# Ledger of designs, part 2: VH-VL binders against q80uz0r647to840

Target 1, 194 residues: q80uz0r647to840
Amino acid sequence: RALVIAQELLSSEKAYVQMLQHLSLDFHGAVLRALENVEQEGREPLAQEELRQGLRELPAICDLHQGILESLEQRLGDCGEGQPQVADIFLAREQEFEHHAAHILQFDRYLGLLAESCLLSPRLATTVREFEQSSQGGGQSMKHRMLRVVQRLFQYQVLLTDYLNNLCPDSAEYDNTQSALTLISKVTDRANES

## First folded at step 4 (VH-VL)

Design w48
Fold by OpenDDE, look of step 7:
Structure w48 (fold): chain C 194 residues (1-194), chain A 124 residues (1-124), chain B 107 residues (1-107)
Amino acid sequence: as target 1 above (194 residues)
Amino acid sequence: QVQLVQSGAEVKKPGASVKVSCKASGYTFTSYAMNWVRQAPGQGLEWMGWINTDTGRPTYADDFKGRVTMTTDTSTSTAYMELRSLRSDDTAVYYCARETYYYDSGFYWYFDLWGQGTLVTVSS
Amino acid sequence: EIVMTQSPATLSVSPGERATLSCKASQSVSSYVVWYQQKPGQAPRLLIYGASTRATGIPARFSGSGSGTEFTLTISSLQSEDFAVYYCQQYNNWPLTFGQGTKLEIK
């Protein structure tokens, strides 16, 4: 059933957004504070700025998925609709998925910069360590949590494909879902190239 | 020379407290996190927690929460671990261990420097 | 917590022979595994980190391999000083956890 798959999409989005919020608010914020201290020391300001810019994708990605979640909740909360409409939720946000592309392409770079910065700043190193220990993250490493951001797109591919297979081929939702899959695939292709 | 030197062996009664010291030398104390690991006689290693030597913020393993306090003195490059409400099963060698990392497409953490250990014996 | 299980508990090997020690994780720990050597009355000594990287000063006869849930420490040709207890540790999840150890003894 298409509805069952849509519900799975919603439930998984909720869980994902919770994780993403932790990355965006706690990790990002903590790292930025630590970087401010590094900058005051006059060490590698350009590298620090590049790292800061790279990490700025996290809040944007978080905003994207919060919006997706809200839309999914609204669409699936509507009583009496036999056919859910979820594909347009992704299509309407095509431009915002560029943040995912940036995240994928710059992933190794900003992790490298983070590592270098950690060598220069014990405060930053411990900040990363403290974040990894946070209860909200399930004890997983920072890298793994960052990779989950990319993995979510692949999950979309799987879920939307299953969704598609349960739609009427003559429906507007079918066509829109195909378009949504194309959109997601364009972004995930970059991940495969990295 | 880079080393960690711990305080001497302790004998305590049940219910008492023990405070073990770990003095660092040969490196910047505040640049490396400090961990504590214990080992009961004939048993394996058990992680107790770690402390941010720069901020002084500790994080404890759940099994020790409420009974352990980790602190640092940056002026003497010394880490301390206090264990309270001692029981017989707390008899162990307690180690301080310096934590560091390398990066290879990710952060890999490990203990590269260990203290010589401090035997704490809890007996009635 | 992640449980690290080492096998065998005791391994008897003759000098000059190859020793293979196993460490299994209850769930994936990627490559975040560390190996330590401990001799009687001494603190643990770092051997391998990142599952396969030898620490500074560690002889080439020591090697680590594995990823996910299965890890191996190999000593290609045992020397007299290699008889000790070996521990694996995961650094992927909190709390940090160690294996129960493998005792390598002379056959």
Scores: ipSAE 0.497, ipTM 0.807, lowest interface PAE 1.1, mean pLDDT 92
Fold by ESMFold2, look of step 5:
Structure w48 (fold): chain C 194 residues (1-194), chain A 124 residues (1-124), chain B 107 residues (1-107)
Amino acid sequence: as target 1 above (194 residues)
Amino acid sequence: QVQLVQSGAEVKKPGASVKVSCKASGYTFTSYAMNWVRQAPGQGLEWMGWINTDTGRPTYADDFKGRVTMTTDTSTSTAYMELRSLRSDDTAVYYCARETYYYDSGFYWYFDLWGQGTLVTVSS
Amino acid sequence: EIVMTQSPATLSVSPGERATLSCKASQSVSSYVVWYQQKPGQAPRLLIYGASTRATGIPARFSGSGSGTEFTLTISSLQSEDFAVYYCQQYNNWPLTFGQGTKLEIK
């Protein structure tokens, strides 16, 4: 049933946003504070500025999904037992999904820049270790956590395909869900390049 | 010379505490995390936890939470591990180990320098 | 957490022969395995990291291989100083975990 799949989309989006908030608020903030200490000690700022700019994709992705979650909560909280209407939530945010494309193409590069910055600041290295051992992340590597950001898009493909197969083919929601799948597929095509 | 030198062997009664020291020489103490690993006689290695030597913030293995305290003194480049409420199965050699990383699509942590070990014997 | 299982527990080998020590992870650790050597009464010594890269000062007779869940330490042309206990450790996931050790004994 479509409603059950839409509710699973909502519940899994809640979990994903919580993971993004940990990455975006806790890790990103700690890295920025550690980079500020390095710059105060008179080290080259250009490579660190590139890292700062690259890391901004995580807050942007978090903002995107907070908006998606809020819209899903409103639509499914207000929907009752009728056919759900959720596909346009994704379509309204097409441009914002470009932050995922940027992340897919560049996260290995930004992790490499972070590793080089750790050579200049062992304090930054211990910040990375503390984050990797964080109980909220289950002790998983930084690389694994960055990959979880991308994996959500593949989960959307699965969930929206199942959702589509449980909609009336003549409905507007069916057409919108096909369009949402096309949008997500354009972004995931970039994942095969990394 | 880059080295870690630990305090001498200790004999304790059950219920007591022990505090083992680990003095670093030949490198910048605050640049590397310090880990503690123990080895019961005839047994393998058991990780106890680590401490951020720059901030002094420790992280403990689940089996040792509530009984262990890890601290540092940056002025003497020395790390400390205190184990409380000792039991006979706490008899072991206790090692400090310096941690470093290499990067290959992620951060991977290992111990590149070990202290000589401190035997702690717990007997009634 | 990831369990590292070493085999055999004890390996009896004569000097000049080849020793093969095995280490198996309970789930994939890619190539992120370290081997330590521990002689009696001494602290462990780093031998190999990244499954196959020798640490500085380690003789060429030590070699490591493996990826995923199965790893091997091979010692060619055993010397008398090589009789020790060998530990594998994974560093793919926290917490870092050690195998239980393989004791290499003189035959």
Scores: ipSAE 0.242, ipTM 0.642, lowest interface PAE 3.9, mean pLDDT 84

## First folded at step 8 (VH-VL)

Design z1
Fold by ESMFold2, look of step 9:
Structure z1 (fold): chain C 194 residues (1-194), chain A 126 residues (1-126), chain B 107 residues (1-107)
Amino acid sequence: as target 1 above (194 residues)
Amino acid sequence: QVQLVQSGAEVKKPGASVKVSCKASGYTFTSYAMNWVRQAPGQGLEWMGWINTDTGRPTYADDFKGRVTMTTDTSTSTAYMELRSLRSDDTAVYYCARETYYYDSSGYFYWYFDLWGQGTLVTVSS
Amino acid sequence: EIVMTQSPATLSVSPGERATLSCKASQSVSSYVVWYQQKPGQAPRLLIYGASTRATGIPARFSGSGSGTEFTLTISSLQSEDFAVYYCQQYNNWPLTFGQGTKLEIK
């Protein structure tokens, strides 16, 4: 039963990475290019710089999850392994989850700055719409996609809790899974303080 | 004077193609996307797709994929819609429409067409 | 795709009276609805977007309401120039889809 939950973690991570790759590679670049046009027009640079800084977290988040996916594929694609061991994949990346913390802490502010920038720049608004309606964008709103960046950590909490409930309490994997849940919870708790 | 002026009415036979032009004036053409909407006689409105006028990249509604091509000429501020393999149920008035699209700070978005061309009647008959 | 169904097909109302036009979506579209007015031989004219926000220059007698699957356009005191066809349109899902229209005519 633990293995089934670990395989659900893998399959959902694969879908999440695909979404992040489209968001960080296509959208991030397009927004940065559009922001250069706004600066060229002599508009207020301080709010635009904050938006530019916030959007730069997306590629780092994508890199983190690509690494998690690769490790999960290695661990669960090997039939000779027997029982799953996945919790250390998260523990090994504790510092890299700080990019999520930065995104979570600034999420509402980033969305507000993006909305204000779109009102002031029809070209930026068109860029966002093109992304949302592309075949790679899947037809979902930018707010929904940005929320999925945040929501994945809560999904980890659900999945790892279910996983934990199906492990032997005396096992090393049980202890490691509890530590991984603590790590994820520290990151998500920062959103409650904003 | 902010306006969209379309090419004149056309009569075509089944299997032919038609290319409708839409010339923008009074605003920066490349700052706003252009949409195409058609209306068959006595019928409602049907969205066909849109084009990013800055990049020239179109997005087509599924019903028109494979038969429609949308392009722009930024030097003349003109958008074009070409519909191929015409059939009798393609008889309609074809409109170009400039869009407004944006988010508010809560993430609620707005998408509407605030400027329309006068329409181009395309008649397809044997 | 989302089907937008308008009712009634034709509404006969006297000038000065109130008209209520209905638009129903086949699934939830949140508040992502636009209303257009179209007079014979003319392009559509934007009235309301976001289900309830009046476009610039639209008289206060026009109002929109609704969320989810049910939406209404209300004209509180009909003027002679208000007799036209009215279309609702959803923009929650791709592709954009329009209702078939409600013809508002003089009784």
Scores: ipSAE 0.022, ipTM 0.595, lowest interface PAE 8.0, mean pLDDT 83
Fold by OpenDDE, look of step 8:
Structure z1 (fold): chain C 194 residues (1-194), chain A 126 residues (1-126), chain B 107 residues (1-107)
Amino acid sequence: as target 1 above (194 residues)
Amino acid sequence: QVQLVQSGAEVKKPGASVKVSCKASGYTFTSYAMNWVRQAPGQGLEWMGWINTDTGRPTYADDFKGRVTMTTDTSTSTAYMELRSLRSDDTAVYYCARETYYYDSSGYFYWYFDLWGQGTLVTVSS
Amino acid sequence: EIVMTQSPATLSVSPGERATLSCKASQSVSSYVVWYQQKPGQAPRLLIYGASTRATGIPARFSGSGSGTEFTLTISSLQSEDFAVYYCQQYNNWPLTFGQGTKLEIK
């Protein structure tokens, strides 16, 4: 049962990373280019900079999850039918999850700024529209895709909890999974603090 | 005056190609996406695709993929739609339409076509 | 794709009377519905966007309502120039899709 849950974790991580890559590489770049044009028009440069800073977390978050995905693939490939070791994948990346914390804290602000910027710049609005039309994200809105970045941490809580419930309590993986859950909880709690 | 002016009527044979132009004036061409919509005689409206006039990147409806090409010339503020491998059922009036949006107090964007060309009749007959 | 179904196909109404046109979506399209008017030999004209917002220059007798899957265009008191074909369009999902149209004719 633990293995099945770990496989679900891997499967969902693959899908998530694909979406995240599109956000980080395509959307992020397109928006930055559009924002440059807005600045040239002399419109609220400070607000634009704040938006840029908010969006800057996306590449770092993408790198984090790419690493998680690669590690998951390796660990599940190596364990065969035995007990997988996946908890340490999260523990080893504790510092990297700070980017998620930043994303959560800035989420409403940068979405608001993005909306305002789109209002002022039809070019940017068109860029966002074009991104939303892309099939890579399953037809979800930009805002929804950004929200999925936050929601993924909550999904980790659910998946790792299920995983924990199917582990031997005397195992090292059990203890590590508890630690991983604590780590994720600390990051997600910032959503409530904001 | 803000307007879209399309090229004149075309008569084509099956298997041929047609290229319709849409010249924009009175506004910043690259600030608004351009859509193409056709209407067969006595029928409804069919969305063909749109093009980002700033980047030049088009997106086509699935029914037209591989057979349609949308392009722009920013220097002349003109959008083009080429339809290849024409069939009799391609006989229609083809419209270019400017896309814009409304932003409400709740933060939602509503998109719509606020400016239309006069239409170009393309007749495909043997 | 989302299918937009308009009803009735033809609506006969006398000048001065109220006309009610229906548009139904096969799936929820939120409030992302646009209404267009088209007269013979002319391009469509924008009437309503966001399901209920009149475009600039559109007379107050035109109103739109609805959300989700059911939408309505209402003309409170028909004028002679209002007899035309009306189309609804959804902008919630790609591809963009139109209804088949309702012909409003004079009774």
Scores: ipSAE 0.620, ipTM 0.848, lowest interface PAE 0.8, mean pLDDT 92

## First folded at step 9 (VH-VL)

Design a1
Fold by OpenDDE, look of step 13:
Structure a1 (fold): chain C 194 residues (1-194), chain A 124 residues (1-124), chain B 107 residues (1-107)
Amino acid sequence: as target 1 above (194 residues)
Amino acid sequence: QVQLVQSGAEVKKPGASVKVSCKASGYTFTSYAMNWVRQAPGQGLEWMGWINTDTGRPTYADDFKGRVTMTTDTSTSTAYMELRSLRSDDTAVYYCARETWYYDSGFYWYFDLWGQGTLVTVSS
Amino acid sequence: EIVMTQSPATLSVSPGERATLSCKASQSVSSYVVWYQQKPGQAPRLLIYGASTRATGIPARFSGSGSGTEFTLTISSLQSEDFAVYYCQQYNNWPLTFGQGTKLEIK
C-alpha cells in the first residue's frame, strides 16, 4: 500500500515536472526577452526588475522538482517490492523549498507586474497567450499553471499523509515522513497567510 | 474609427482555395492578435486559429491544420486567411476578430472587434 | 476540446420580462467565459467577458454569472433590440470553443 502511494507520487511528479519545465524554460525565456525590449525603451525599469526577480524563482523551483523526480525514480527503481524510502528526498532539499515560499508570497505581485508589462509590450502579451495555448501545460491559462506550482505542495501534503498512514509507526521512514510533512507544512502555511 | 473591413463574398468550387482579407484601421495593428472564426449557415461559431500580428506567427486549430494559412501585412494593417482544398462543408461566413484582454487577478481574453464577415460558398 | 452547451435552444420571452440563458461547460473553465450577441446578417458583438464583466457600452440590464461549469447570462428587462442569438465561449482551454447558441425570440 505504501509502495502504491509512492508510485502515485512518482507518477504525479513526472507530470508536474513536465509542466514546470515548460514554464521555467520556454515561458521564462520568452518573457525575459520581451522585458529586455521594454527596458530598452526606458519604461518602468524598477517594475521590470521586480518582475525579473519573481521569475527567477521558476528555474529554481524547476531544478528542485527535477531533483526530486530523479531521486524518486532511483529509489522506487531500487526497492522493487520492498519498502520504499522517499521521505529523505524532501528533507535533503529543505533549503530549496524556500523558492516555493518566495513564489507563493510574490504570486499576486508577479501577476500584476506581468500584466503591467503586457500593457507596455504587445509582444509580451502575445507571449503569454502563446504559452497558454501550449499543449505541454494542458492548454490552461498562465495563472492556472502558476497556481499549480503552489498547489503541488498541498498535493505533497495529501500524498505524504496517505503514505504515512500506510507505514509502520516504528520505522525510520515513518519518522522521516513526519518530518517531511512538517517541512512542507511550513511552506504551505506561508501560502495560507498570503 | 476603429474597425475591421473584410473582403467581399467568394464562390468557389470544391478543391479550390480562397483567400480572405481583413483590413484593420483606427488602432495599432501589431498590438492586437487577430483571430479567425467561421459560421456555417444557420450554425454556431467555430474558431479556426489566430496570428501574432507582431511576429507573424500563426497558430491553427487542429481541424484546419494543413489546409489553412494565416498571414499579415503590417504595411497595410491587413490580415489574411487562406483556406485550401475547399469542401461543401466549408461554406460559411468567415470572420476576423481582434483579440484583447483584461486583467483582474488573471488574464481574461476576448474578441472585442469583429469584421463584417465574408461569405464563402463552395458548390459544384 | 471543451464542449459548451447552451440551453434552451430557443427562448421565447415578452418585452420587459427577464430572460435567463444557460451555458454549461464539459469541464471547468474557471471564469473564462465570454458572451456574444449576434443579430441576423451581423457579426457577433461582445457582451460579457470573464463570466461577469460587461463590455464597454453594454447596457446594465445584461449581466453574467457563474464559475466552473455553470454559467448564466441574464437580461433583466428585455428590450426590442435584445432579440437575437446569444453565444457563450470558453477561453480557458485550447482550442477555443463556442456554445451552439440560444435564440431569444419575442413571445
Scores: ipSAE 0.569, ipTM 0.827, lowest interface PAE 0.9, mean pLDDT 92
Fold by ESMFold2, look of step 13:
Structure a1 (fold): chain C 194 residues (1-194), chain A 124 residues (1-124), chain B 107 residues (1-107)
Amino acid sequence: as target 1 above (194 residues)
Amino acid sequence: QVQLVQSGAEVKKPGASVKVSCKASGYTFTSYAMNWVRQAPGQGLEWMGWINTDTGRPTYADDFKGRVTMTTDTSTSTAYMELRSLRSDDTAVYYCARETWYYDSGFYWYFDLWGQGTLVTVSS
Amino acid sequence: EIVMTQSPATLSVSPGERATLSCKASQSVSSYVVWYQQKPGQAPRLLIYGASTRATGIPARFSGSGSGTEFTLTISSLQSEDFAVYYCQQYNNWPLTFGQGTKLEIK
């Protein structure tokens, strides 16, 4: 049924937000500290600013999903026996999903900029390695962690499709879920093109 | 000349401790992580942990937590590994290894420079 | 932790022939695999990183391939100096883990 799928959406969102918090809080801070070291050595400070600007997408994505999680907790905590209504949670945040699109479009370029910066400061490389080793970060490569940011959108497509198939076709929730799927699909289509 | 030179062989009794040194030359010591790997006679390689040589912050493999201490002295470009409460199965060659990277759509981490090894023998 | 399993444990091959060494990961490690050569009484020597990239100074007869869970080191024309123990290592996940080694012997 639809409620079971909505509960799965909630539980998986909790796990995703935890992953985003570790990535955006721990990684962001570590890279900023290492970039300060490169700037103090007088090497390419302008290129470092471009990297800092690009990495700001991670906190924004984290904020988006914290809001989604909070809304899901409120909606599903209060919905005991009625049909769930969760699709508008996504529709209300349409503009904020552009942070995912920016991440998808710029991801490889920012990894390349980070690698170039590591050539100028091997200490930055050691910082990246320390983050990849962090047990709170799941012990996977930085590239894999960045890709997991986008993987959630594909999971949304699966979950919302299954959810849609368990709704009354004449309901407003059915129409809203179709719209949410369209929204998510536009963002993931950019990933397929990159 | 880029090299890692380790301290000489040690013979220890069970319950003692050993401290192995690894002196780096020919490169900036604080720019590369230092790892410790051991090899028991006739056995494979076992990773023990690593240290951020700039901050001095170590990370230990679970099997060695509580028994190992990794430190650095940046003024002499030297890394140290101390293993306490030695047992006979700690008999091994202990290596230090410098970690570096290569980027091609991701970071590829590997040990490009190894010390000559330090044999530690634990016998009653 | 990720288990790296090498096969065979010992491989007997004649000089001038081709050797193929296998390394299997217990879960995907993408291309984050390194190969080392170790001769008796010596420290390990880097051969291949990133699954397929030869380290500086490594002869072209050494090649690596694979991704995901299956990796192969190939030596296309064995020289007398190539008879040693070979280790694979993954660095996709912490802790870092090595295979148990494949000893390459003269037939």
Scores: ipSAE 0.282, ipTM 0.654, lowest interface PAE 3.7, mean pLDDT 84
Fold by ESMFold2, look of step 9:
Structure a1 (fold): chain C 194 residues (1-194), chain A 124 residues (1-124), chain B 107 residues (1-107)
Amino acid sequence: as target 1 above (194 residues)
Amino acid sequence: QVQLVQSGAEVKKPGASVKVSCKASGYTFTSYAMNWVRQAPGQGLEWMGWINTDTGRPTYADDFKGRVTMTTDTSTSTAYMELRSLRSDDTAVYYCARETWYYDSGFYWYFDLWGQGTLVTVSS
Amino acid sequence: EIVMTQSPATLSVSPGERATLSCKASQSVSSYVVWYQQKPGQAPRLLIYGASTRATGIPARFSGSGSGTEFTLTISSLQSEDFAVYYCQQYNNWPLTFGQGTKLEIK
């Protein structure tokens, strides 16, 4: 049923936001502090400056998804057994979502820039390792975390497709879900070509 | 000469503590994490934890939390591992190991340099 | 924590022959596997990292393969100095864990 799929969208969005918050609060701060030490030495390579710029977008990406999560919690926490309405949450944020989706799709590039920065500033590598251990008991590699970030867009596509297939075709939510899928598919098609 | 040189063998009684040193030379000490691994006689390798040599912050394996303390002295490029409340099953060779990495679509971590090992014997 | 299981426990082969050592992870570790060689009274020596990349100074007769849960170390033309104990280790998840070892013996 559509409600079950909407609840899965909510629970998976909660997990995704928690991961983004961890990246934004713990990793981003630790990397910026380590890069500040290199800057004090007076030589900042191009890779480190590009990484710093990419990391500055991370709080905004986190805020976008936190807004999506809060809206999902309101819509699914306040309604009973009625037809869920969640597609407009994505449509209401279309421009912001498209803007920040490019940065999400570039996380593999940011990981590569981080590696280049670690070659130039070896102490940064131990910061990366500390971050990797920071999850409670089951610490995952930075690559796995970045895979989850990239995979979220594809996950939206799968979840919204399943959701659509369980909606009444003559409902407004069906039409809105088609529009949300068009938005998400546009972004994921770009990723498939790279 | 890039190397890790550990302190000499120790004989301890149950309930005592031991502190093993690991002096790095030939490379920048604070640029690489230091791990500790032990090996009981005739048995395999057991990871004990690691320390960020730049910040001095350690992370311990669960089996050793509460009994182990890892520290560094950056002025002498030396890492230390202290194991308290020793038992007979703590008899082992204790190794320090330098951790490094490479990148290929992700970070790959490995120990590229090992100390010679320190035998700690716990018996009454 | 991830359990690494090596097989066989002991492998008897003749010099010049091929040895194949297996390592299984209890969960996927992607390609985050390292192989070490250890001789009696010596520290472990790094052979392979990233499941398949030879460390500096390791002869081409050593090769590694695998991903996910199944990993293999192959020594294609055994030399007398290759008879030792071999350990696999994963670094995908904390804590880091080692296999129990495979002893490679002369037949």
Scores: ipSAE 0.463, ipTM 0.744, lowest interface PAE 2.1, mean pLDDT 84
Fold by OpenDDE, look of step 9:
Order: C-alpha cells, then sequence, then structure tokens
Structure a1 (fold): chain C 194 residues (1-194), chain A 124 residues (1-124), chain B 107 residues (1-107)
C-alpha cells in the first residue's frame, strides 16, 4: 500500500513538473522579454524589477521539483517491491522550499505588478493571453496555473499523510515521513498567513 | 469615435472562399487583440479564434483549423478573416470583436467593442 | 471545452417586472463570465464582465452574480428596450464558449 501511494506521488510529480517547466521556461521567458521592452522605454523601472524578482521564484521552484522527480524515479526504480524510501527526498531540500514560501507570500503582489506592467505594455498583455491559451496547462488562466504551484504543497500533505498511515511505525521511513510532513506544513502555514 | 467597421454582405457558392475585413478606428489597433465570432441565422454565438494584432499571430478554434485564416494590416488598422471551403452551414453573420481586460486580483477578459457584423450567405 | 448552458431558452416577462436569467458552466469558471445583450439585427453589446461588474453605460437595473458554475443575470425592472437575447460567455478556459442564449420577450 505504501508503495502504491509512492507511485501516485511519482505520477503526480511528473505531471506537476511538466506544468512547472511550461511556467518556468515559456511564461517566465516571454514575460521577461516583454519587460525588457518596457524598461527600454524607461517606464516604472522599480516596479519592473520587483516583478522580475518575483518571477525568479518560478525557475527555482521548477528546479526543486525537477530534483524531487528525479529522486523519486530513482528511489522507486530501485526498491522494486520492497519498502520505498521517499521521505528524505523532501528533507534534503528543506532550504529550497523557501522558494515556495516566497512565491506564496508574493503571489498577489506579483500579479498586481504584472497587471500594472500590462497597462504600460500591451505587448505584455498579449503575451499573458497567449500563455493562457497554450495547450500546456489545460488552457487555464495564468492565475489558476500559478495557484497550482501552491496547491501542490497541499497535495504533498495529503499524499505523505496517506503514505505515513501505511508505514510501520517502528521504521526509519515513518519518522522521516513525519519530519517531511512537518517541513511541508511549515511552508503551507505561511500560505495561510498571507 | 472608437469603432469597428466591417465589410459588406457576401454571397458565395459552396466550396468558395470569403474574406471579411474589420477596420478599427479611434484607438491603437495593435494594443488590443481581435476576435472573430459568428452567428448562424437564429442561432447563438460561436467563437472562431483570435489574432494578436501586434505580432500578427493567430489562434483558431479547433472547428475552424485548416479552413480559416486571420490576418492584420497594421498600416490600415484592419483585421481580416478568410474562411475557405465554404459550406451551407457557414451561412452566418460574422463579427469582429475587440478584446480587452481589467484586473481584480486577476485578469478578466471580455469583448467590449464589436463590429456591425457581415452576413455571409453560402448558397448553391 | 466548457459548456455554458442558459435557462430558460425563452423568458416571457411584463414590463416593469423582474427578470432572472441563469447560466451554468459544465465546470468551474471562477468569475470569468461575461454577459452580452443582442437585439435583432445588431451586434452583441457588453453588459457585465467578471460575473458582476457592469460595463460603462449599462443601467443599474442590470446586475450579475455568481461564481464557479452558477451565474445569474438580473434585470430588476424591465424596460421596453430590454427585450432581447442575452448570452453568457466564459473566459476561464480555451476555447472561449458562449451559452445558447435566453430570449427575453414581452409577456
Amino acid sequence: as target 1 above (194 residues)
Amino acid sequence: QVQLVQSGAEVKKPGASVKVSCKASGYTFTSYAMNWVRQAPGQGLEWMGWINTDTGRPTYADDFKGRVTMTTDTSTSTAYMELRSLRSDDTAVYYCARETWYYDSGFYWYFDLWGQGTLVTVSS
Amino acid sequence: EIVMTQSPATLSVSPGERATLSCKASQSVSSYVVWYQQKPGQAPRLLIYGASTRATGIPARFSGSGSGTEFTLTISSLQSEDFAVYYCQQYNNWPLTFGQGTKLEIK
């Protein structure tokens, strides 16, 4: 049962990483290019810089989850039918999860700044619209796609809890999973405070 | 005055092509995306696609892919929609519609300006 | 695609009375709903965007409400010029889709 849940974790991580890659590479890149044009015009340089800083969290988050995915694939590939070890994958990346915290805290501000920038640059507005239309991400709005980044943490809570409930309480994996859940909860708590 | 003015009514035979124009005035043409929506007689509205008026990049609804071409002429602030391989069920009023947005904790999009419509009749 | 379903197909109401038009989405579209009015021989006219925001120049008797999958357009006191076909549209997902329309006719 624990293995099945771990496999679900892996499967969902694959899909999530694919979405993140689209956000990080396509959306982030396109927006930055559009912002360069705005900057050349000398319009609202401080606001643009703040927006760029906010957007920087996307590549960082993408890298985090790419690493998680790779580790999950390795661990689940090696364990066969044995007890999987996945909890330490999260624990080893505690510091990187701060990017999620930053993303959550800056989410509204980021969107606001993006809107302001769009007012100054119709090209940027169209860029946002084109991204929303892209096949990647199911054709959802940019906001919804960005919210998926936050939602993934809650999914981890659910999946890891189920995972925990199917582990031997005397196992090291049990303790590590508990620690991983604590880690994720710390990040999600910040989300709730925002 | 801000307005969209479309070309006149067209009568076409099955298999023919039609090209409808939409001239924008009173605003910066390249600042707003242009959408095309059609309406068969006595029927509802059907979205056909949109075009980035700045880059000229179109996106078509699946039902029209392969048969429709959307273009723009920025020098004349005019959007064009060509529909090929016309069928009787293509008989409709075709509208161009300007897309705009507002922000309220998110981007909301809507059509705030419409052309007067162009009737295209496909008849043998 | 998201299917927008309007009801009723036809609504007969007397002048001065309240009209309530429904629009249902096959899945959540948040508040990304737009309402249009169309009179015979005319192009659609923007009424409400963002589910509840009146467009410029739209009388206060028009109001929109709802979120998720259920949306409502309300005309508090029908005027003679309000008899027309009304369409809802979603902007949450591609492709953009319209409801089939509600014809508001005079009783």
Scores: ipSAE 0.507, ipTM 0.814, lowest interface PAE 1.1, mean pLDDT 92

